VHH binders against p49116. Designs and how they scored, part 5

Target 1, 238 residues: p49116
Amino acid sequence: EGPLLSDTHVTFKLTMPSPMPEYLNVHYICESASRLLFLSMHWARSIPAFQALGQDCNTSLVRACWNELFTLGLAQCAQVMSLSTILAAIVNHLQNSIQEDKLSGDRIKQVMEHIWKLQEFCNSMAKLDIDGYEYAYLKAIVLFSPDHPGLTSTSQIEKFQEKAQMELQDYVQKTYSEDTYRLARILVRLPALRLMSSNITEELFFTGLIGNVSIDSIIPYILKMETAEYNGQITGAS
Key: E = the ipSAE of ESMFold2; O = the ipSAE of OpenDDE; V2 = 0.75 times the mean of E and O plus 0.25 times the DockQ between their complexes.

## First folded at step 1 (VHH)

Design e7 (framework vhh_enristomig; at its last look DockQ between E and O 0.02; V2 from the best seeds 0.00; counts 0 for: pae E 7.4 > 2, unsure alone 61.1 < 65, placed apart)
Fold by ESMFold2, look of step 2:
Structure e7 (fold): chain B 238 residues (1-238), chain A 125 residues (1-125)
Amino acid sequence: as target 1 above (238 residues)
Amino acid sequence: EVQLLESGGGEVQPGGSLRLSCAASGFTFSSNYISWYRQAPGKQREWVSTIYSGGTTNYAESVKGRFTISRDNAKNTLYLQMSSLRAEDTAVYYCARLSPEEYIKSFLDSRYDYWGQGTLVTVKP
């Protein structure tokens, strides 16, 4: 019982790799994206309701929703990450690959469509000026989604999602009392998250030292990491 | 403890084939991620292919369809079968090992767990 989220769950501070390279490269993009992913997983793990579901349910839940959480993180941190610059560099690379005939036309079309949908989503969130509390509740709604196939404990997950929805509603009504339709405008943006392909997200942001990373395969290891090691590795803070 | 030794490099004409080997010791081969990298003269080291601990494989776009990574766990040996070789494939080829735990850290550290000495592959112009 009690609120689903506390003020500690609203803080979401991404620290970028330093120094910024003169030219964006795969390593910088992957390191930046990895920091966001780890921050998102640490955020989810810190929620008492999430902890209460048990380790197997935690892993299954994050595997089902990690791309949606990551995409919300991209929108929230788009300015700090210089996301528009990163996406422009990726588009230029794809245009050069077409000229060099190194990728299939169908794959390039799929990737370009995904990039435009991602940019459209981030722009719509920026236009609404979504604040940190609203992002925290939206991430909770996405995290506690009972609709994913193969989940156990769906009744309890649904109750947590309903609580996140209620707390978002209460927050928006109190904080934005003169904007009657703000909640509806925010919630209408959520279906776009299901349109994001996790495989393309991995290709765009998680091409690391060993090629494209399968995020599904590393989620159990990320969730097991000790908090002190996690914070030292991802936030830059000790 | 950990040792990686590449072999099988040499000169080949364009369109030719080579099979590289990486003999490994000092770790449980099947429980690690094992990769091939290459470094052409004057260029940065470039990822080529990985075989994951579960046996699935992944390849750089520039080599897909031409290179095949495989392993023999009984011989503790990694292979890279290269075919349809081109001049741009000329490089020193390295094998590298990464445990699942160090795999996660590699996103933040930029250092690989262990590297071999390399084997030179030269594809004539």
Scores: ipSAE 0.014, ipTM 0.338, lowest interface PAE 7.4, mean pLDDT 81
Fold by ESMFold2-Fast, scan of step 1:
Structure e7 (fold): chain B 238 residues (1-238), chain A 125 residues (1-125)
Amino acid sequence: as target 1 above (238 residues)
Amino acid sequence: EVQLLESGGGEVQPGGSLRLSCAASGFTFSSNYISWYRQAPGKQREWVSTIYSGGTTNYAESVKGRFTISRDNAKNTLYLQMSSLRAEDTAVYYCARLSPEEYIKSFLDSRYDYWGQGTLVTVKP
């Protein structure tokens, strides 16, 4: 059998809404995050191994791991998104909310802790200088997680995860041969993704969607979108 | 064809109240969710509130505690009760019924034209 991922799966190019507004607002943040989410799901659906699992399994896997894929995407695209600017704007809004007693102190603490965990994760990935191949395989390891409750075909999912892990190992050993512990440093970052709440991610990045339909509700529709439709709507963002 | 017609807007003083209405036709009102959106001059459209067929409601953080969405299935009418109005609430208010797919498409293509005339709310400074 061939490799799990091809060179086409390493390419991950986010096209931002243009122009960036002078003052950040919830619509710009939501649209930017939606584009990243769509790109991430389009990436997943293009993998032959993922397609082979079937529509029901595909939907279940993405529902279980979308927050982890999204967070990896935020780290990978942090520069093109100006993520630090977006997070600073959110923090400023939360600090103003404290001043005006708009939100409970406990809720603000919960959201701030989430932002700190997100910043910590993105900074750690930047320090490691994770390349495009490494990001592709980390996303594959997260996507093919057999340990989520309610999954069927868990033996096939586990085989694809193990294949992703082996191919990442082979890549790192050949490309970074002088850095014996690089793979270990990369892999120990993954458990942190499970500590971040998908509900808080929805509130921070998908404010416009959370009131109409949940991310869980739209996942089947995103997975069914055609490549031509996606690229056409993004005004030729190939 | 799905048709939603907004009314009830006008000029109001800061701290005042208004009730907006949205008359629905062309679909089964009682089995569908419906949302309120608004657009201030020079700004993007902002989601305000949604009410589901079962009566569950969601609100944008900026309007929580001040706005109340409700529905009258017998009259095929959606309402938005607005209180403690502020200058930043000045906008054209729209109601919309979007499928999840249509809602996603609305973020990808700004030319997606599902929006009617709306109803203007002006909060005097």
Scores: ipSAE 0.012, ipTM 0.326, lowest interface PAE 8.2, mean pLDDT 81
Fold by OpenDDE, look of step 2:
Structure e7 (fold): chain B 238 residues (1-238), chain A 125 residues (1-125)
Amino acid sequence: as target 1 above (238 residues)
Amino acid sequence: EVQLLESGGGEVQPGGSLRLSCAASGFTFSSNYISWYRQAPGKQREWVSTIYSGGTTNYAESVKGRFTISRDNAKNTLYLQMSSLRAEDTAVYYCARLSPEEYIKSFLDSRYDYWGQGTLVTVKP
């Protein structure tokens, strides 16, 4: 059997809405996040192994790991997105709610801690100077995680995850032969993704665009979306 | 190098007005959070106002409705327009800068990146 990923899966180019406003508004943030989400899901769809699992299993996998994939995408696209500025803008918008006393102190703390975790994770990934191949394999490892509740075909999922891990190992050994511990340093970052709340991520990045509709509920539709429709979403958003 | 320099302090009568300035260099206001703080004699430093990178402003309850924070990006200068000044407003006023990253951290840990030297405001009859 061939490799899990090919060079075509390494490309992960996010196109930001244009033009960038002087002040990042909620719409811009949500649109940017949506593009990243679509890109991430489209990437997953492009993997033959993912397709081989079937529609139901595909949907379940993405539902389980969309937040982690999204976060890895944030890290990978942090420069293009100006992620620090986006996060700051999100905080600015939250200030209105704070001033209006709409949020409890505890909730504010939770949200701010989550933002901090996102920022720190992305900074840590930047510090490691993760390349496109490594990101692709990390996303694959996250995608093909068999330990989520309610999944079918867990044996096959595990096999794909192992394959992703092996290919990553081979890549790192080949590309970074003098850095004996690089693989370990990279993999040890993955647990941080599990500490992040999908609900808070959804609230921060998607509130105002999706309304009362959850990311979980729209995932099946995104996965069924034609490439042309996806492209239309990217090009139609200004 | 990041630098902040406050000016505009002085003596003023109760009910009077004063405008403080903070000249900044080494960073762009539009990408940062800038705040005014003050410290009265024998008291702890207290937060007065913040202008956020997106232009949103916030004020301490004690100064709300009387003070206005603003910035001129072209001049890279922060302002604090003070009106209806009171004796209790007497303090050394400081400007402080937070980067986007540090702002998030500051919310949690109450740390600021850079401080000016301060300018004295005295409100007395």
Scores: ipSAE 0.021, ipTM 0.410, lowest interface PAE 4.2, mean pLDDT 88
ESMFold2 (binder alone), look of step 2: mean pLDDT 76; pTM 0.764

Design e8 (framework vhh_enristomig)
Fold by ESMFold2-Fast, scan of step 1:
Structure e8 (fold): chain B 238 residues (1-238), chain A 119 residues (1-119)
Amino acid sequence: as target 1 above (238 residues)
Amino acid sequence: EVQLLESGGGEVQPGGSLRLSCAASGFTFSSNYISWYRQAPGKQREWVSTIYSGGTTNYAESVKGRFTISRDNAKNTLYLQMSSLRAEDTAVYYCAAYRSLFWEGYDYWGQGTLVTVKP
């Protein structure tokens, strides 16, 4: 009975598309987001506990939590992505859409609130200086969520989530022994992930990837890709 | 495969009314933003109206107060109720399904239905 995550699961390195365009565009944003999504799913499928749940359960879990995993990935990779610049470009595009009077004020408000929540989340994680081990365990906690509707094997999923929580606690208490309340400050950030709309995330970051289908529809195919195919997607290699 | 099929076009007298329908398939209709566009002979395609997944609507100034966009998610159908029709409303009417209203070029288009307002 080893740890839930190995040191290989702490390594999470996003390779950005090159060259960066002079002006950010939908192609660059969607390619960057797709690489992060594929990296996140490859990370999840490499966990022995995840593999042990079986293909149907794996698909159901990732379909339920991909937006939470993606958002954690955005926070973790915010600097390498220049996420603040990407979000500013999206805001600028929204402002141009207002000028053309093509979007309702209510829809613009919903999207701006989503961007604000995303910025707040990423800023809070940066302020806490969350490390690679902490991110790995936070991703494991959201991945092994037993409370999504339609899940089977919920008892085993809950056991893996509790194991992730226990290992995170052990890590934080040993590594940040002077900061008695660090774990509480980290964990209280997680409920905010559930407040962010997966539909808005799809529209902003994945329009170019999904075309006429949803992320839900492509998840089974992504999870079945071989390692070489994942490497091609996350690096842009053939 | 995303497919949009418009119907309900025809000839109508000035001041008349007409109801257009767009039957949608191949995507989750209830979660999609869907619009009506029109194109008059020799002119560029122009936006007419949009309805969001939650039912919020927006209209081009030229049709505001005369046209009503609606959706029936159970039937995967988009509607455009047109009233007080004018000669300037003569056009081929298209429905378009969007993945995003922010990013150009990510629209799926129907083949259109012709509306002719007779003099």
Scores: ipSAE 0.018, ipTM 0.355, lowest interface PAE 5.6, mean pLDDT 85

Design e9 (framework vhh_enristomig)
Fold by ESMFold2-Fast, scan of step 1:
Structure e9 (fold): chain B 238 residues (1-238), chain A 121 residues (1-121)
Amino acid sequence: as target 1 above (238 residues)
Amino acid sequence: EVQLLESGGGEVQPGGSLRLSCAASGFTFSSNYISWYRQAPGKQREWVSTIYSGGTTNYAESVKGRFTISRDNAKNTLYLQMSSLRAEDTAVYYCAVRYSYLFDSSTYDYWGQGTLVTVKP
């Protein structure tokens, strides 16, 4: 029938909390990340195809892909968030932790590798100059992934993913007609999202705010929020 | 809050087998090494086995070749497969992790409450 995404699904505007602190502030990082997470879930909830899959499937999909959606959101909102500054502050903190022998070397290595992969991903997206339409379709491709364990309705999910891929192809071919290989360059970036550890993302961005509750545990609650509650979260209106 | 919960203990005959599980929560399980310890009645806790984040394993000499430690990072669960059990293996078995939060200077040792293994003649 109609297109999978409308122009309303292209709009993705992150509202940051009060001015960025001068020094590393775990609370500020967690508040910023939480706003992005809520914005990402609200974005997914607004898609008619997503709604059509039903509550249980919606919860399973978001639980499986929230880290991929969040990482795409980090890349898309990197400038608004001053993400490079946040990551530099985290790296500095980890380097000091090595010097003070506060964290195991193996753990620091895994976290540093995660940060480097995240920086590489964001840099590759920036270099490709990914636009708002392309981000919307990449998020849709990630959201409608039929290959996660435990999913029902996998044929319907695959159909929506293929629709997202076709609409992205049509958009890129029309908008960037002179660049024959742009779509291939964009799509080849997606597998890197599966290499990002959701546990490490949670420790880096959500430790100070969640209060000992996992992201996986709060997803069903967030997805059942009324639109007004979502808007309050993404704008910071407490 | 880091939490460890052991299960799978019970009563077995000498030469029998048993599988212990430890459900972990509140930390990044996949990036931490995690260990099994045991405490026999009237004795101090002794180390049994460790599995590192990369999958490397170490065993106490007394259990080498009889016990196998493994982990399921997707389920945040640690296992100890015990075979050829002896009377000397009778103990309360604990899982343990040393955990440091990324933005905290302190290091914490966490222990489960234990699961009892009794090898009866």
Scores: ipSAE 0.062, ipTM 0.413, lowest interface PAE 4.4, mean pLDDT 86

Design n1 (framework vhh_7n9e_1)
Fold by ESMFold2-Fast, scan of step 1:
Structure n1 (fold): chain B 238 residues (1-238), chain A 120 residues (1-120)
Amino acid sequence: as target 1 above (238 residues)
Amino acid sequence: DVQLVESGGGLVQAGGSLRLSCAASGFTFSSYWMYWGRQAPGKGREWVSGISSGGGSTAYASSVKGRFTISRDNAKNTLYLQMNNLKPEDTALYYCAKDFLYSSRYYDYWGQGTQVTVSS
């Protein structure tokens, strides 16, 4: 059979909403994050191997890994998002909340530790100069993870993950032929994604959702969207 | 969408007790800090108490400390406030609130609240 990913799967273009606001704006952060989440899920839906697993398996996989996919997307799109500016604004807000005794110290500590882990991950990816092909395959490795609880079709998922790993190896060996250890340096970064809490990611980036709807609740809806409906969401078209 | 429905208020004499309940829906209740706030006639809203997501940590306003106890039942998506040794100055409309990372402990509330009136 053909390759797991085609050149069309390497293209990952995030379009930001209106100019960045002067002050911390929860709705701007949420809109930006929602566009990235929709882009990430549309990317996953476009993979023939993913489609072949069927709707129930697709929903279960994305529910299990959306936080890992989203975090890889944050790292890949950090510059276009001005992610460092967003995180700095959130940190300043949290520090002021401590001073005003408006949030518990333990809660702030937990959120700050999450932000530090996120910053460390994004910095490590930037230092490695991860390219678009490498990001596409890392997302595929994360997406086709057979080890999440409650999954069916785990044998087929494992085969797709192994295919993603093989194709990443072939790409890195051909493109970065003089850097023998590049693949190993890239792969050892992935376990950190599972140490990041999806609940804290949701609070940081999606708290501006109307009615505080959970990401878990909207995933089946996003995966069922028609292409035209999806395009309306990522471009903000009416 | 987030819905919070308060109940358990009523008329009680000074020194009496009441137990308030808040039924939560539309979000993962067990993942959020929850709060009780109140608004007395002619006064602004004030924070009363807060409880961590798992119930292991609680906080109280100095005016109610030692008299009120906050608790939660994550299996039932319900928040409680046990109010003992009530005073006339506790007379207020009581609201429950979900934590909001980018706001203060005593931000805007959902629901209509439940009225507590303490006679002297």
Scores: ipSAE 0.038, ipTM 0.404, lowest interface PAE 5.0, mean pLDDT 84

Design n10 (framework vhh_7n9e_1)
Fold by ESMFold2-Fast, scan of step 1:
Structure n10 (fold): chain B 238 residues (1-238), chain A 121 residues (1-121)
Amino acid sequence: as target 1 above (238 residues)
Amino acid sequence: DVQLVESGGGLVQAGGSLRLSCAASGFTFSSYWMYWGRQAPGKGREWVSGISSGGGSTAYASSVKGRFTISRDNAKNTLYLQMNNLKPEDTALYYCAKGTYDYLWGSYDYWGQGTQVTVSS
């Protein structure tokens, strides 16, 4: 039995749509987010332990945790995406929607709270200077979560999660030996991921490109996507 | 002064076909995603299909996939929905929607009055 993740699983390279438009729009935001989602699912597919669980379990796990994986990806790729600029543009649009009486104040408040939670999470990860190895293991911990409703094979999933936790601990203790509490500071960030609504994430980042098609409905397709199809999707060629 | 005017609805028997049109004016049609939605009697609104500004990307609700085809003619400012193999459960008011060019959750900020489609069993 080797390590859960290899060096190839640390590499996480997002290719953004080019060029960035003069004014950010829903299409650009949704295409950028879709690329990150596809990259995140392709990353999960490359893990031997994930493959070993079988297709049905893989689909169930990703359906349960895609929002957590996506949010970790947003934090990891925040600089590449210019995420702060995207979120500022969304906030500006929401403020204009209030001014023009196009949406209820309660709905706008709910979405603003979601954006603020997302900004807080990304800022906390940036301040902790989370490295590529730490991100890979945090993604593995949320991927192999045995506690989502409706999952089967939960004992095997729990074993993979524990393996991810152990390998993260070993990595942090060896790499950041002088910072005794670093692991604890990192791990207390994870519960916040479950407080963020997957429905609001979907509305903010995906509706403009995917329409009202549920992320749940496209997950099995993405997980079965061949490398050529995946590369075509990432580069915008289809 | 956005205007969306749907047409092409009517009564058709199960297994039949209809083509709906939406004439758009008052905005730069070629810059926006466009959508078709429907509302059956006693039901909420249901999204049916969407098409990107240039027509290169399309999406469909699972209930209509393989039977309906969305298309657009940017030179004519017109959106189309080709409906094949119609079923009684497709009976609804069909309406055209303008997407947003900026930062609204890929939603639509304007709907037309709709065109009634009735499919007999």
Scores: ipSAE 0.006, ipTM 0.155, lowest interface PAE 9.8, mean pLDDT 82

Design n11 (framework vhh_7n9e_1)
Fold by ESMFold2-Fast, scan of step 1:
Structure n11 (fold): chain B 238 residues (1-238), chain A 118 residues (1-118)
Amino acid sequence: as target 1 above (238 residues)
Amino acid sequence: DVQLVESGGGLVQAGGSLRLSCAASGFTFDDYAMYWGRQAPGKGREWVSGISWSGGYTAYASSVKGRFTISRDNAKNTLYLQMNNLKPEDTALYYCAKGRLFSYEDYWGQGTQVTVSS
């Protein structure tokens, strides 16, 4: 009972590593992306409905949707991250790699298509001027997706997704009452998230992970972190 | 996790030959260009050779061109380097690498030592 998300779940504040280097490198990009991923997972685990599904279901949901949550986070935090600058640096590096034949042409094409999809998504969200409440509920809708293969508790997940949709509708209708079609414009953006490859996201943003670990392998550890331990990771405290 | 395991190194006399292998796992091998690099004592790392995802295109450092041949077997997830007419200056730890999007070189394995005596 009560709302699916509280005001604390609407707050989403990314703390960037400092200082920013003069030239972007894989470690700065990876640390920035890791902080956003950690913030996104900590946000998800703080939702009472998410906790109620149980540890195994929580892990399966986040493994299935981390790329969608991360991409929404990139759009929401695009300005604080200087995402356009990061993407421009990646594109410049890819253009140089084509000249040296260090990556396959097919792989470079897949990656460029991914970057263009990401840029289009972030631009569409910016043009719609999506607010913090709307982002929180869009994240909840993708988190509580009952249609991923191998999920248990599918009925309960669907109920939480429906609750997220209803609460978003209520918010938009009351806050943007003059724009009858705003909700439809927002919701039609979500299918694009499923078209973006999590493998390409890992290559773009998580190349600098120590020990060359996959996001899939670290998800259970992030979800089990104590709040103090999580805060230590994102603030860089020893 | 990406794993690259190099093998086939050893001690060989100048003018001899060695064949290096790199067993790849944890990624779709035929989607990536693959590379061989080396690091000699007292020198920086240098790129040796590269091969496209299909094996249709290859490139070589000028120092090894005509002596080394890179190849791959996508069915076996294995990368090879055939080294002929070896010279003492080819003495180095040899690494295989999978291409990365932002950083196109990533050395994962421990490497395989090649020592060429004169």
Scores: ipSAE 0.000, ipTM 0.155, lowest interface PAE 14.7, mean pLDDT 81

Design n2 (framework vhh_7n9e_1)
Fold by ESMFold2-Fast, scan of step 1:
Structure n2 (fold): chain B 238 residues (1-238), chain A 125 residues (1-125)
Amino acid sequence: as target 1 above (238 residues)
Amino acid sequence: DVQLVESGGGLVQAGGSLRLSCAASGFTFSSYWMYWGRQAPGKGREWVSGISSGGGSTAYASSVKGRFTISRDNAKNTLYLQMNNLKPEDTALYYCAKGSPLEYIRSFLEGYDYWGQGTQVTVSS
């Protein structure tokens, strides 16, 4: 049996919409986030172990973990996205919404707490200087989570998660041999991902000018997109 | 208000070529991804091609890849679809749409109409 992930799974290149508008708007933020979401789902579907679980299991896994994958992607691509600038624009919009009495104070508090948690997570990852291999394995650990309600094939999912954990350990031990506690510092960051609301992530990044459709409901369609169609939309590949 | 006006359709024989145009107004064209979709007689809507705001990224449905080329002229607020080696299976009403990739996908699920009025392409056997 070969490794769970190959070098192709370490490469995670987000192509931002261009040109950047003079003033950040909901459409630009939504397009940027959509590209990251597409990239994250395409990354998942390219893993042979993921494909081997079958369509129904694949859909259930991604529906359960898309917010965790997306948040890891935000942390990994924070510099490319200018995430701090996007979050500042969102905060400005929220402050204006309070002033216009469009949102309750309780809702704004929940959203601001979510933004704080997101910033703390991204800052923690940056301070740990998480590399591309570590991000790939953390995403795999999150993707192959056997403990989500309603999953089938949990034994196979657990096997793939354990394989991801083992390969991450081997990588960290060889690459960061002098830092005995690095793996532990990295792994204790993962539980924070489950404390972040997918509903609030949708409100912050995927609020569009067009209707309200949940990310959960569109996941099956994104996963069924042909590779060429998918790559052309999210990357510079023709 | 947003307007999208398609043109360039017509009758062609198999193996022929057509160039479709979409004239956009009422929004900042250069800031949006643009798409071509089609609806064949008796079938649902299907995605054909997409192009990024600056034109640096393009995508195509597998059925048209290598035969169709999407392009845009941001100075003229115009989207194009060059269609080569047309097949009878390409017979459809062709329409353009604006939006993010996610908004475009959502349109298939919700039935939202972000399309122009369309231009008919008919390919004879």
Scores: ipSAE 0.000, ipTM 0.214, lowest interface PAE 10.7, mean pLDDT 81

Design n3 (framework vhh_7n9e_1)
Fold by ESMFold2-Fast, scan of step 1:
Structure n3 (fold): chain B 238 residues (1-238), chain A 122 residues (1-122)
Amino acid sequence: as target 1 above (238 residues)
Amino acid sequence: DVQLVESGGGLVQAGGSLRLSCAASGFTFSSYWMYWGRQAPGKGREWVSGISSGGGSTAYASSVKGRFTISRDNAKNTLYLQMNNLKPEDTALYYCARGLSYYFDSSGYDYWGQGTQVTVSS
């Protein structure tokens, strides 16, 4: 039935709120992160294989993997987001808290470890110079994960994941034929995504959400949005 | 028992000035970044200005840069916003907020005051 992903799924363009403020601003960070999350969900819902699984399965898959998709999006859009600047501002705030004994050492340690893991992941992807096709297929591999609890249609999900893996292999072998170990170097980076706490990601990037809502609670609404309504969320009316 | 109480709002003519105050209690004021925000009827919250815990760093929204000055007095637990050359579009409810609280309190969210109304006539 043709490839899992088309050339349209390779295009992943994040438009940032402008201008970037000079200080750590929870509203700017939340707006930027929300745009990336909406872009990621729109990317997923545009895949015919994803649509074929039905709304209930789609919601369950995205609820299970949104943190992995978001982290891959952060790595892919790190330069556009000035992610290093955002993370440096957060680290500075945490270091001030440590010095003034305002937060428990255990919590600060957990958050610092999360930021270090995120920085290492983004640096490793940058060092490998992961291209747009590779990012699209890595996102597809994490999206079509059959091993999350509560999923139905797991055999079909597994087939889509295997198709994503095969198409990534074919692409890398043809495009980077001189580098026989490139695929292996890329794939060994994926397990790190599962070590990233979705709770800490939510605290760092989404604390500015109105009504104290969780990402888990808004996913079904985002996936059901009309195209025009969805585009309004991504671009942000000026 | 975090409390933020704004004062100093009122009616002023275009080109005029006002100074807003925010009295903070229930936390160690000198340890937190503080913000001023505003909200016009029927609109969402708009960030206006921010100041670091020690007062050494400040930032402003482009719409108010050069006209507004944020400051703080840590000995008095008070945040200030000096507003000069006011315009009709500055008409809003102005409120102060405590800085990032992702992991600094049990709620994990910023605290906001009730606000003080600023109305600029033209």
Scores: ipSAE 0.000, ipTM 0.149, lowest interface PAE 10.8, mean pLDDT 81

